# Ledger of designs, part 5: VH-VL binders against SWR1-complex protein 7 (SWC7)

Target 1, 125 residues: SWR1-complex protein 7 (SWC7), of Kluyveromyces lactis (q6cpf9)
Amino acid sequence: MSTQNDSIALLLLQITLYHQQELAHADSSLSLDELLVEPIVDNTVVEKFTSHSMVQIYAPELAPLNIRSIKGLISDLFTNTNIQEPKNLITLANHYYSERLNYLQEEKIPELIQQMKDEYRKLAE

## First folded at step 1 (VH-VL)

Design f10 (from f06, 13 letters changed; framework fv_felzartamab)
Fold by ESMFold2-Fast, scan of step 1:
Structure f10 (fold): chain C 125 residues (1-125), chain A 123 residues (1-123), chain B 107 residues (1-107)
Amino acid sequence: as target 1 above (125 residues)
Amino acid sequence: QVQLVESGGGLVQPGGSLRLSCAASGFTFSSYWMNWVRQAPGKGLEWVSGISYSGGSTYYADSVKGRFTISRDNSKNTLYLQMNSLRAEDTAVYYCAKGLSHYYPGSLWFDPWGQGTLVTVSS
Amino acid sequence: DIELTQPPSVSVAPGQTARISCSGDNIGSKYVYWYQQKPGQAPVLVIYYDSKRPSGIPERFSGSNSGNTATLTISGTQAEDEADYYCQSYDSSGYLVFGGGTKLTVL
């Protein structure tokens, strides 16, 4: 994917991953390990993703998507992303994060690298 | 550990063709960029060609564009270099080298390298 | 094509510090990689991303990159470090470029 599509994919994976972590933390009957492979996509994921500034500016065609469509996008990322580790939300997010970070590092754009690290840390904490 | 084994080198006449193969083991081949780097006898290293983990993107040095074709078969863990219209200056040891797991033009490095296979273009 | 210039040879006594330069216009805005090649052997990556060492590479190897010059530094040089050293970077199109190589002699 283009660098913009990789950024949007990373955003979707981060929002979805963070939501699974919050669900598992709030409900001990939910297994995070299972959710990392078969994530729960509800209105929280959809609203956070579709209202995000990156989607509004760079991918406005994704703004009107519903739960079914967002689940389809996540399914596509699981199917089409080639990584050496078993596929789950963490390994997929790490892949796209690393690709984006490598792109920015090659260009030596420190401010964007720092912004990306801060955003990822905020979502992952 | 990771092993890369080149084959297919040999003596060929100017204008001839050869196909090199690189058999990979010890890592998930389909997840990594792969490269061919050559070294003429007593000379330095020259990057020849690179291919993305999916095979969807290929890159060539200007010296080989239009003559060489890089390809891969992820089901066989094998990298190929089809060399056509060979010239005396193509004489070199050809190394297969593992690249990055990420698609990122220009951020490529090589680790590890295979043992190399000698291609001699002479009449 | 972007050109990377290395000195053809560098000589040091055992235990001394060897410094090998790799010069290119605005190379400090790009990443540089360093390879060691001993006679009859394939190259080995010794430095990536300007200054990082792969697992198994001795701590005496270090790298830096700023302005128009990247430098590979070998502190306390040992006889086994005698080899050819190549720097590598890339142009704006993603084409990979190697320096001409430096022969390190440990006398």
Scores: ipSAE 0.005, ipTM 0.495, lowest interface PAE 14.1, mean pLDDT 81

Design f11 (framework fv_felzartamab)
Fold by ESMFold2-Fast, scan of step 1:
Structure f11 (fold): chain C 125 residues (1-125), chain A 122 residues (1-122), chain B 107 residues (1-107)
Amino acid sequence: as target 1 above (125 residues)
Amino acid sequence: QVQLVESGGGLVQPGGSLRLSCAASGFTFSDYYMNWVRQAPGKGLEWVSGISGSGSYTYYADSVKGRFTISRDNSKNTLYLQMNSLRAEDTAVYYCARSPKYWYGSRLFDYWGQGTLVTVSS
Amino acid sequence: DIELTQPPSVSVAPGQTARISCSGDNLGSYYVYWYQQKPGQAPVLVIYEDSKRPSGIPERFSGSNSGNTATLTISGTQAEDEADYYCQSWDSSLSHVFGGGTKLTVL
């Protein structure tokens, strides 16, 4: 089996991104733009990530992690992912999405990422 | 070329302190997890501490928690280990070791320095 | 408090296959890494993620990991392979755990 580091990073970013969208949909006082750079990490993100089959099979050492640890992993992705665009959950996920297309499992997440790319592209024009 | 050079080892009394340094070159230091691994004379390897590329996340072996502090200065490409309340069992060669660009913690050590000897003796 | 167990020594003749074991509870569910250390030198990574070789490591080195035991295999062992070998895993609560090491002697 291949090393799943990029796939695990993409998985965490996807789960975190989707959760921010759900939070913004549920609570109109939350700014999605702000959440994309300072995401809320709660037990929903932790449970979805640590229980995922990719984590259980390829990164079992991540299964016992708590909220603090997951926040640390996300913080390190912001620091260590080398991209030229401003860093946020969308641009980070797009980087891993472009390199690891075969690991995007959810129809909704790829569509959302593409929609956000299109919005960003309009602003750059 | 990747190079890691440790310094700061020496003879110290029990209860004393030492600060180890590891000078890194040949790679983008801030992209990598860095670790300290020690080896007592004639014994095996023991992981001591690790720090994320940003410095935001630190890890310690239970044997050193509360006594040792790992830190890094990315502007100087240098890793540090502050060792306080030293004990005879801390006597070892201390290696600086790099983990590849693995964002979720160090899973392997791809490059090692030559080590610096710390002797804790009265 | 080392969770990984290695035999203290293994001896082989030149050209023979050396096998070094590393045992731990449910180890096959975790990745295992192998390091070679020659006297007075720093360790060198020879196998990562159970079975993969870093660039520059000879093809005679291979690894496997199943059940409770990971194995480092050196086919056609050469004199230069004489060294201490350590296994290492990311063993959950203890972060990084090393085996006690195996001294490989090549007659």
Scores: ipSAE 0.005, ipTM 0.525, lowest interface PAE 10.6, mean pLDDT 81

Design f12 (framework fv_felzartamab)
Fold by ESMFold2-Fast, scan of step 1:
Structure f12 (fold): chain C 125 residues (1-125), chain A 123 residues (1-123), chain B 107 residues (1-107)
Amino acid sequence: as target 1 above (125 residues)
Amino acid sequence: QVQLVESGGGLVQPGGSLRLSCAASGFTFSDYYMNWVRQAPGKGLEWVSGISGSGSYTYYADSVKGRFTISRDNSKNTLYLQMNSLRAEDTAVYYCAKHRGYFLTGYKYFDYWGQGTLVTVSS
Amino acid sequence: DIELTQPPSVSVAPGQTARISCSGDNLGSYYVYWYQQKPGQAPVLVIYEDSKRPSGIPERFSGSNSGNTATLTISGTQAEDEADYYCQSWDSSLSHVFGGGTKLTVL
């Protein structure tokens, strides 16, 4: 619906992606490629997402969500996002990042563009 | 109508090997995670191993790691379990079980099961 | 790391309500699934996602899940419901966890 919803979606995807990367790094029996299409959602993901300032300020109705509900939100993003690439956490996050960046570039808000680029560049680290 | 038919069970001595097969029909086999679940005589259900739809990723219970190998042939709609270094405690009925929820539909569960095949490890 | 605990046995008279519990830490935050197994047969899914019935499962079967306990309820229990019942959930370590099973006896 709004650029705010795209930002919340990107936040959820980014938190979930970082968690999968940490799990795969800590445990070699876990396949990152598999987790990118079927991520593990545990209390770490829920707590990081629901306690985030963006959720507390702009989407407080999401603050009481549990593991089941967060899995539902992620499933909705996989179902409802229309992209050409195969769907996974990386391709979905890139889609929402690009949509947000395009909006900011169209509005010509240089400070916010630089902030977003700096924040999301961490995905490549 | 989904059907799963296991075969290959039998009597084998400790340290021996056995290969189980599961013939699947009634669904798009390559789209689903497939699993082996076993049940020792008079005991409960224990998950043994799982394999992704593509066959690229495999998972094992700690009790069978290094001894069992799961594989699949999507062109033949068949799931396999190669069992090596068999022990008396591996004696069980082995079920082939299909996952439901291909992509993030909540917790994974088994919507269809085969009839099972008995593996007896005894001297 | 979820551990699921079920009572070993439950007995009811025909026509009475049977209740089978499945307990685990914070289980109400996870989906629970229930399987029926009759002697010599494969398990059959009777309840999925806490409370939903697959097509072909009688309406007398229902489920709930809150707090630390999930419950399978069989109203107007019939002789053919005599079986072992297993609860199952999925934990965050990519493992499927089953309860120990409950033998339902219809007297």
Scores: ipSAE 0.005, ipTM 0.517, lowest interface PAE 13.6, mean pLDDT 82

Design f13 (framework fv_felzartamab)
Fold by ESMFold2-Fast, scan of step 1:
Structure f13 (fold): chain C 125 residues (1-125), chain A 124 residues (1-124), chain B 107 residues (1-107)
Amino acid sequence: as target 1 above (125 residues)
Amino acid sequence: QVQLVESGGGLVQPGGSLRLSCAASGFTFSDYYMNWVRQAPGKGLEWVSGISGSGSYTYYADSVKGRFTISRDNSKNTLYLQMNSLRAEDTAVYYCARGGITIFGVVTPYFDYWGQGTLVTVSS
Amino acid sequence: DIELTQPPSVSVAPGQTARISCSGDNLGSYYVYWYQQKPGQAPVLVIYEDSKRPSGIPERFSGSNSGNTATLTISGTQAEDEADYYCQSWDSSLSHVFGGGTKLTVL
């Protein structure tokens, strides 16, 4: 997989994770710990991901995806990501973030690292 | 049920040291940005320090930089604040407060659950 | 780098609408959070991200944020709403800033 795929995977994981936080905050009957392993994917996740500028520019083939397809992508990330830690949205997102930062540090492009951090902060919205 | 319980407050002399603890339960402690927020008697709230879920990233208010150290022991679900070189103006109730989930080293800087606080009095 | 200013007190009769302001330069570009603190108790988050309400917070609480001013609105104010209210925000440097607090009196 390429560095572009790592960025898109990170974007999807972050959007999904922030949505789980919102759901758990709105509904006290929901367990965030359970949602981190079996996330709820609804039209909010799909719309935020598919309309994102990174998807529009770097992965436009993902723009027409629906709930079922997005759930499939998340399932694939859980299955195919090779990490030592127990798999959940946080450990997966941290893995892809670290991989992307390591790549950018090897290329010695500090401006892009800062831009990446700023863009991912905005995904909380 | 989310619970945060502070301890370690007390009377200390100016220039002295004190260590506060916050025992957390009811959630996966290691996933959350944790904070200390203080309130001087009869005054408002002031954020003091924060620490990412892993403990790798720490943040401090300018008023405490170089004097206070925030740390955590995720195996014990406990947050700490080591306070050195204490001054009269550090007198306050110190609250343990939970932030959001730490993601990519990014912390969510608001406080959804608070402990009841522990009083620190710095006087001679 | 943001500095938040609140009025020190607001008084309202039971059943009336209370409005508490929080002012800061270009505050509408930042998220604002509101906390309620009753005497001898820890603060409670009542509004997050400008206008969202946590589970368990009564529907009479609402928030807005535009330009230089964020506002906490309590409609049909009840005696149990009497408390100190604090706004809070942060910038990209993680400068977490609280307003000075507003004492809401319900008489």
Scores: ipSAE 0.014, ipTM 0.616, lowest interface PAE 7.5, mean pLDDT 84

Design f14 (framework fv_felzartamab)
Fold by ESMFold2-Fast, scan of step 1:
Structure f14 (fold): chain C 125 residues (1-125), chain A 123 residues (1-123), chain B 107 residues (1-107)
Amino acid sequence: as target 1 above (125 residues)
Amino acid sequence: QVQLVESGGGLVQPGGSLRLSCAASGFTFSDYYMNWVRQAPGKGLEWVSGISGSGSYTYYADSVKGRFTISRDNSKNTLYLQMNSLRAEDTAVYYCARTKYGLWSRSYYFDYWGQGTLVTVSS
Amino acid sequence: DIELTQPPSVSVAPGQTARISCSGDNLGSYYVYWYQQKPGQAPVLVIYEDSKRPSGIPERFSGSNSGNTATLTISGTQAEDEADYYCQSWDSSLSHVFGGGTKLTVL
């Protein structure tokens, strides 16, 4: 389902984005601006993504993926997401969040919107 | 880079109608929620209406619901506010504002604003 | 459905710390944003998501949000910081709510 796939895409982008910020903060030799376009994908990204409840429930086929495969999924999002802004982790994540929030507002499911916000907030903590 | 320019404000009598426009440039207009925020003379900011990037979803403050209609033309990078049944309390500077999604909290806020256009409802 | 309350005015001497509060029931469960507005100008975002600064905003601006109160803090306040400050939040229905605004006077 496209709506669930958008949620999984947003999850992957958020986990990846947060990890790049942590790496750039910890290592001054890394440029966050460059990482937003060519992110580092390591076991931290893979483990956080594949163990997440949304993946376990809505995309269990993604749970056994390795670094190479996860990096491939991120590359696919860069290639196949249609936005006119320069593509980076921030602009892609904002796009998918907007699409998901629009869907939930139209369906009049306010409690799911709050649950979604709480879930994505926890990724940053 | 990012610019928002409002137009269409003016003097109108109570019960009248007016249409505001906001010309956007410097970004992919269709990817952003757009909003109208107003400010009565000497008063604070009040959110009026918002519209999704596609134009499919619209939202209104209770004070304007049923009287105002927000719309957009993505081919012209222009946002509109059709104001009907205008009241003295609608007198305000109307700002066009872009909504930005937060990276960590998934929150909505206004990252760029136009200079505003004055609407005066007076007999 | 949240209502945001701000003090109408705050005064501070140059170089002193200014603190502007924004209160609402259970506000710490929402994210708060702060806008600066100078006379005759459009608002400018100075703090987003409780405590984050946009690029170009001086480091002397900071924010916090806990319990029922969010606070905008301006350290080493300068004359150019004199303005009206508005807090804003939103809930799950995408309803945006602004506080009444606080006039900061730098004497």
Scores: ipSAE 0.000, ipTM 0.525, lowest interface PAE 13.7, mean pLDDT 83

Design i01 (framework fv_imsidolimab)
Fold by ESMFold2-Fast, scan of step 1:
Structure i01 (fold): chain C 125 residues (1-125), chain A 124 residues (1-124), chain B 112 residues (1-112)
Amino acid sequence: as target 1 above (125 residues)
Amino acid sequence: QVQLVQSGAEVKKPGASVKVSCKASGYTFTSYYMNWVRQAPRQGLEWMGMINPSGGSTRLNQKFKDRVTMTRDTSTSTVYMELSSLRSEDTAVYYCARDYYDSSGYWLPYFDYWGQGTLVTVSS
Amino acid sequence: DIVMTQTPLSLSVTPGQPASISCRSSQSLLHSDGKTYFYWYLHKPGQPPQLLIYEVSNRFSGVPDRFSGSGSGTDFTLKISRVEAEDVGVYYCMQSIQLPLTFGGGTKVEIK
């Protein structure tokens, strides 16, 4: 919805993805392909996400969440993100990354133009 | 060659919704933003908004933001503009227009190619 | 919103004679990047609008050299050195420095 929410969603997906890759590397009984669609969320994911500076600054209401609540957020991203590709941690993360890049191209330049216009008007009056 | 082909004319009653399509060909669909511009009878051109076909993000004119929805389908290289709660004042020719998107990262929002237009008539 | 004002509302021109159209913006269209975000479009009868001039003075591909744009800041001019029958239509200026994108009210060019 918002640029802040998309950045937080991307952060959560990236932290979760990295953790699945580490788990599959450490334990040969775990299938990375399965973890990409049904990720394991433990205290490592929760601690890395909730202590991250982006969460502390832009989404402090998420800082006290536990494993169950974080699993719920991830489940919501799987359910509510509308993409053409099959849904997994990689395709979801790619989607939010693309939306973030599009926002920077579209919003940042128009915002800077407007700020400059406002400053010029203040000087001219 | 770049072509933008729009859906045919529509006649609607006040309060209805209309969905106009614009099918692109001759270039990489996801590399250029698409704008929607309308012209009511004896009026000038009015910008409605734009969509990024890659991610689906939109920037809408505040005048229309509560009534207009812009979407795309990358598999068919088609953008859509849906306008709801139609009024007689919405009678207009609706155009899609391709935006210039500089590969160097500078966004230059001007329209280099336009669709043929779709006449939407709203009458009781 | 930036307001774009065009003059005149209409022009009747004898073929081969020059025409001049003006456009004024309510705010400067010059960006700190040195570019001026100002454009001219032509809407011919029965056709979609077409780009004539981008960034004040640059002719778009396929636009005849009899068309020229000039101006700076808030005051812009489109000149046609010798008007031909194919130039009939409504000319619109546009700014893209600020959303929403806004157009002038149009100048209708007709042949006498």
Scores: ipSAE 0.000, ipTM 0.482, lowest interface PAE 22.6, mean pLDDT 81

Design i02 (framework fv_imsidolimab)
Fold by ESMFold2-Fast, scan of step 1:
Structure i02 (fold): chain C 125 residues (1-125), chain A 123 residues (1-123), chain B 112 residues (1-112)
Amino acid sequence: as target 1 above (125 residues)
Amino acid sequence: QVQLVQSGAEVKKPGASVKVSCKASGYTFTSYYMNWVRQAPRQGLEWMGMINPSGGSTRLNQKFKDRVTMTRDTSTSTVYMELSSLRSEDTAVYYCARGKYSYGFWSGYFDYWGQGTLVTVSS
Amino acid sequence: DIVMTQTPLSLSVTPGQPASISCRSSQSLLHSDGKTYFYWYLHKPGQPPQLLIYEVSNRFSGVPDRFSGSGSGTDFTLKISRVEAEDVGVYYCMQSIQLPLTFGGGTKVEIK
């Protein structure tokens, strides 16, 4: 279990989730509930993820990925995340966020918890 | 539609423990935090803590940290709040409330509330 | 802890008249993300509390447009343009920028 990989997974899920929300808000014909299980991955998701500072610094091997590869990563998260709940972007993101938060609490690093919250909130902008 | 249904009223003696349940329906249980809020007679609302039903992690109000335990059962979409070492001051209506969040911050506001459970602590 | 102070403690309003309720926080509720983590709830007699306004000024689903929220930083106002009998209850403000989540002491609104 890698805390760095969990952070990157959460980042990808968060960017994808935010994008589905933007799409559903802009187009009322799109069902957010359906997008949460079968998300639309386009160049906006790819660019936001691959250009993010966390990817540039901690996972530079992911920077060259295209739409097909990013879809593959999301598919892998749906397949490999071990939860009992029905899998969707929200339940997956909650899982990784919860794991990250538990790790930081156990290591007694309260300033990093706030930093993590701030960083992921900015993705919604 | 979204519903939160809580267990019935409890009467307990000082020093006992009480476990209140909150059964969720009408939405994906693991997609929202569940909060517990209480109101003592003629007092205001007081936040006790929250649980992430996905991973089971909790964030508790320091005031209750030594006496409160929050758990969940994903198979029944039910959250539990157990308060131990009961005192007369714990007499209150206890509410569960669903925490809606902005993507990226797992806290947020309470969009739906349970009907409340009256817990009376008396000798 | 962030302290939330509501004024007035109670309001007696003639039906059809406006009402204003204020809430002040002990520190700013504006986050660096540009959002303000501030909310209004209504607790009617015999019912659970219900959400009225989220993130300062957004009405929750089903909330009449008679209700409006405004404010910034530490000072917030809930306004009811024309109070109706169904608006009777205790109004609470809340912040969620910092744990523990804290509520104001409540403002009781009753009909004169």
Scores: ipSAE 0.000, ipTM 0.528, lowest interface PAE 14.2, mean pLDDT 82

Design i03 (framework fv_imsidolimab)
Fold by ESMFold2-Fast, scan of step 1:
Structure i03 (fold): chain C 125 residues (1-125), chain A 123 residues (1-123), chain B 112 residues (1-112)
Amino acid sequence: as target 1 above (125 residues)
Amino acid sequence: QVQLVQSGAEVKKPGASVKVSCKASGYTFTSYYMNWVRQAPRQGLEWMGMINPSGGSTRLNQKFKDRVTMTRDTSTSTVYMELSSLRSEDTAVYYCARELYGSGSYLTPFDYWGQGTLVTVSS
Amino acid sequence: DIVMTQTPLSLSVTPGQPASISCRSSQSLLHSDGKTYFYWYLHKPGQPPQLLIYEVSNRFSGVPDRFSGSGSGTDFTLKISRVEAEDVGVYYCMQSIQLPLTFGGGTKVEIK
């Protein structure tokens, strides 16, 4: 529920999204549009997420999670995120990105907005 | 499958404005950023800016920021690029090109392009 | 702005012969995340541009294996092992590490 939780949710969504994109490009039998609503979660997603410095520092309780638990977290984001658009990995990621930007705007810290945008590129990995 | 269909060719006078449309189909419109790229005759490709169709936010090339406006209509899955105060140097083919949103978008930017719209600015 | 410089400006290739195109960036395209934000596009006559190679060396879906990308940091190469008639067009490199997104000047490939 905190703004820090929104950052972790965004990280998970971005890692999962990037993985779906790579899978769809490697295998023409996979539809990216279908994967955006029912993503494939495998050890690559789990390892990238749980080993990420943001998780190690700010959410260490998530570090021991396995595939089943990570699938559960993603499912929870689909269920609990309230958006008017069709729910998929991108519209969910957009929501959490916007929540983070709104937080910075409320704090009247416009100088950090560009820094955060640059950091999101790094978090994708 | 994925299609980006742009509006037809335009001929404008110097000082006028032009509004080019790009209608998307075959995918979830709000899941991809839309970029605008132009090519003047016998010159290379030049990035103008991009729009997030979900929220409508834009990031524009500073070269065009005082003259270009990007908007979208989610009900018709259409993105618009309006360029004002036209000069002869703005004569170019204007393309829309999609980009998967999020940090993953940096993997395959501009994976599908519209057919292009020729804008001719002449006296 | 990051400046992208392509060489040569143009080249004429006998069918079946190899072709090599170079691109240099004014600063490193390697991000602290370990990714290099560098791409190759092909603009064929009468068609819109199309993505060939993403992140230096990865072929986009449907791109023939005769196309290969390589390089690191600021120096990148696109190679076509055996040029075919359908490969005629202008090739552009691009960077996406920094806004504005910038393209190379293009390399025109023709069959002689």
Scores: ipSAE 0.000, ipTM 0.560, lowest interface PAE 14.2, mean pLDDT 82

Design i04 (framework fv_imsidolimab)
Fold by ESMFold2-Fast, scan of step 1:
Structure i04 (fold): chain C 125 residues (1-125), chain A 123 residues (1-123), chain B 112 residues (1-112)
Amino acid sequence: as target 1 above (125 residues)
Amino acid sequence: QVQLVQSGAEVKKPGASVKVSCKASGYTFTSYYMNWVRQAPRQGLEWMGMINPSGGSTRLNQKFKDRVTMTRDTSTSTVYMELSSLRSEDTAVYYCARSLYEWLKSGYYFDYWGQGTLVTVSS
Amino acid sequence: DIVMTQTPLSLSVTPGQPASISCRSSQSLLHSDGKTYFYWYLHKPGQPPQLLIYEVSNRFSGVPDRFSGSGSGTDFTLKISRVEAEDVGVYYCMQSIQLPLTFGGGTKVEIK
C-alpha cells in the first residue's frame, strides 16, 4: 500500500475509535472493550469520514461510501493488518500511526509530523 | 433487488450524437460507481469510463475522452452516457455496470450490469 | 495500457467434459499489497455479462463450484470441471490494477 493509504486507514480507525468512545460514554450498557473489537458503524462515522478534508482531497473515490462499505473497509483492516498484539481499534490505529510516523521521519519532514499530530488532536475533541 | 434498466435501441447517422440512459434501483445510488462498457459486433468488451454519482466526477478512457460525456441525475437515480461524432465503428451494444471501489485493494470489478442498449450507426 | 491475451479463441466441448481457458497479461497484475487484480466474466447469449471469479480464484456469489480460477503474475487459467449446457457463452478476463480497465479478447465456449 502507499503511505497515503496508511494515512486514510488511520483516519478511518481514529474516527471510528472516537465514535465508539462517545457511544460508551453516553450509554453505560455498552462496553468499550467490546466496541473496540466489534465497532458500531452508523451515519455519524460515515459522514465524519467521507466529508473529511483528507478524504475529499486525497481519496475522493471514498466520498460516496455508505455504512456497508465503511464496515467493509474496517473489516479489511482487521483481516489484512499483520500485528503481534490482539487486534482492536486501538492496536490497529497504533500500527498505522507508527508506519506513517516512520515514513515521515525517514523523509525528515518535521512539519508534516506536527500536522499529523494536530489532526489527531482535533479528532479527540 | 439491484436493477439497472437501460434505454432502448437507437439508430443514428454518422456524425450524430447518441445519449444512453441507465436507471438504477434497489440500492443507494450515490454509494457505487457506474461504468460504461461497450461491445462492437464480433469484438470484445471495451471499457469507456466511469462516473461517481455522488459528485459527478468521471474517469474516462483516453480513447473516448474527446467524444464521451458521462452525467447523472440523483433525483431519478439515472446515469447518462453521450457519445458524439458517431462513426460506423461505434455500432455496439452499450452496457452500464456497477462497481465498488475497494480502496485497500485499489481495484474495480462489475457486480451488476444493465441489459444493454444497441446503438447502430449507418447511413 | 495493459494488454490481455486469451486462448483459445473458441472451443467446442461435449457436455460433462472439462474445459480450460487461458489469459495472459502484458505486465504483472500482482500489486505490492500482495493482491492480484484479475477477474473472469461470462457473457451468455441474450444476457448481460456476469462476474464469475474475482481476484484470481474467488467465486462470486451463486457461481457453481465446477468453476475454478488459478494463476499468478501474468498467467491465469479458468477451468470448468464438467461443462453444462448453461455454461455456453463468451468468457472474458479483465485486469483492474491500472486504468484504463482492459479485457481479454474472449473465448467462445460451445456445446458439440
Scores: ipSAE 0.005, ipTM 0.519, lowest interface PAE 11.8, mean pLDDT 83

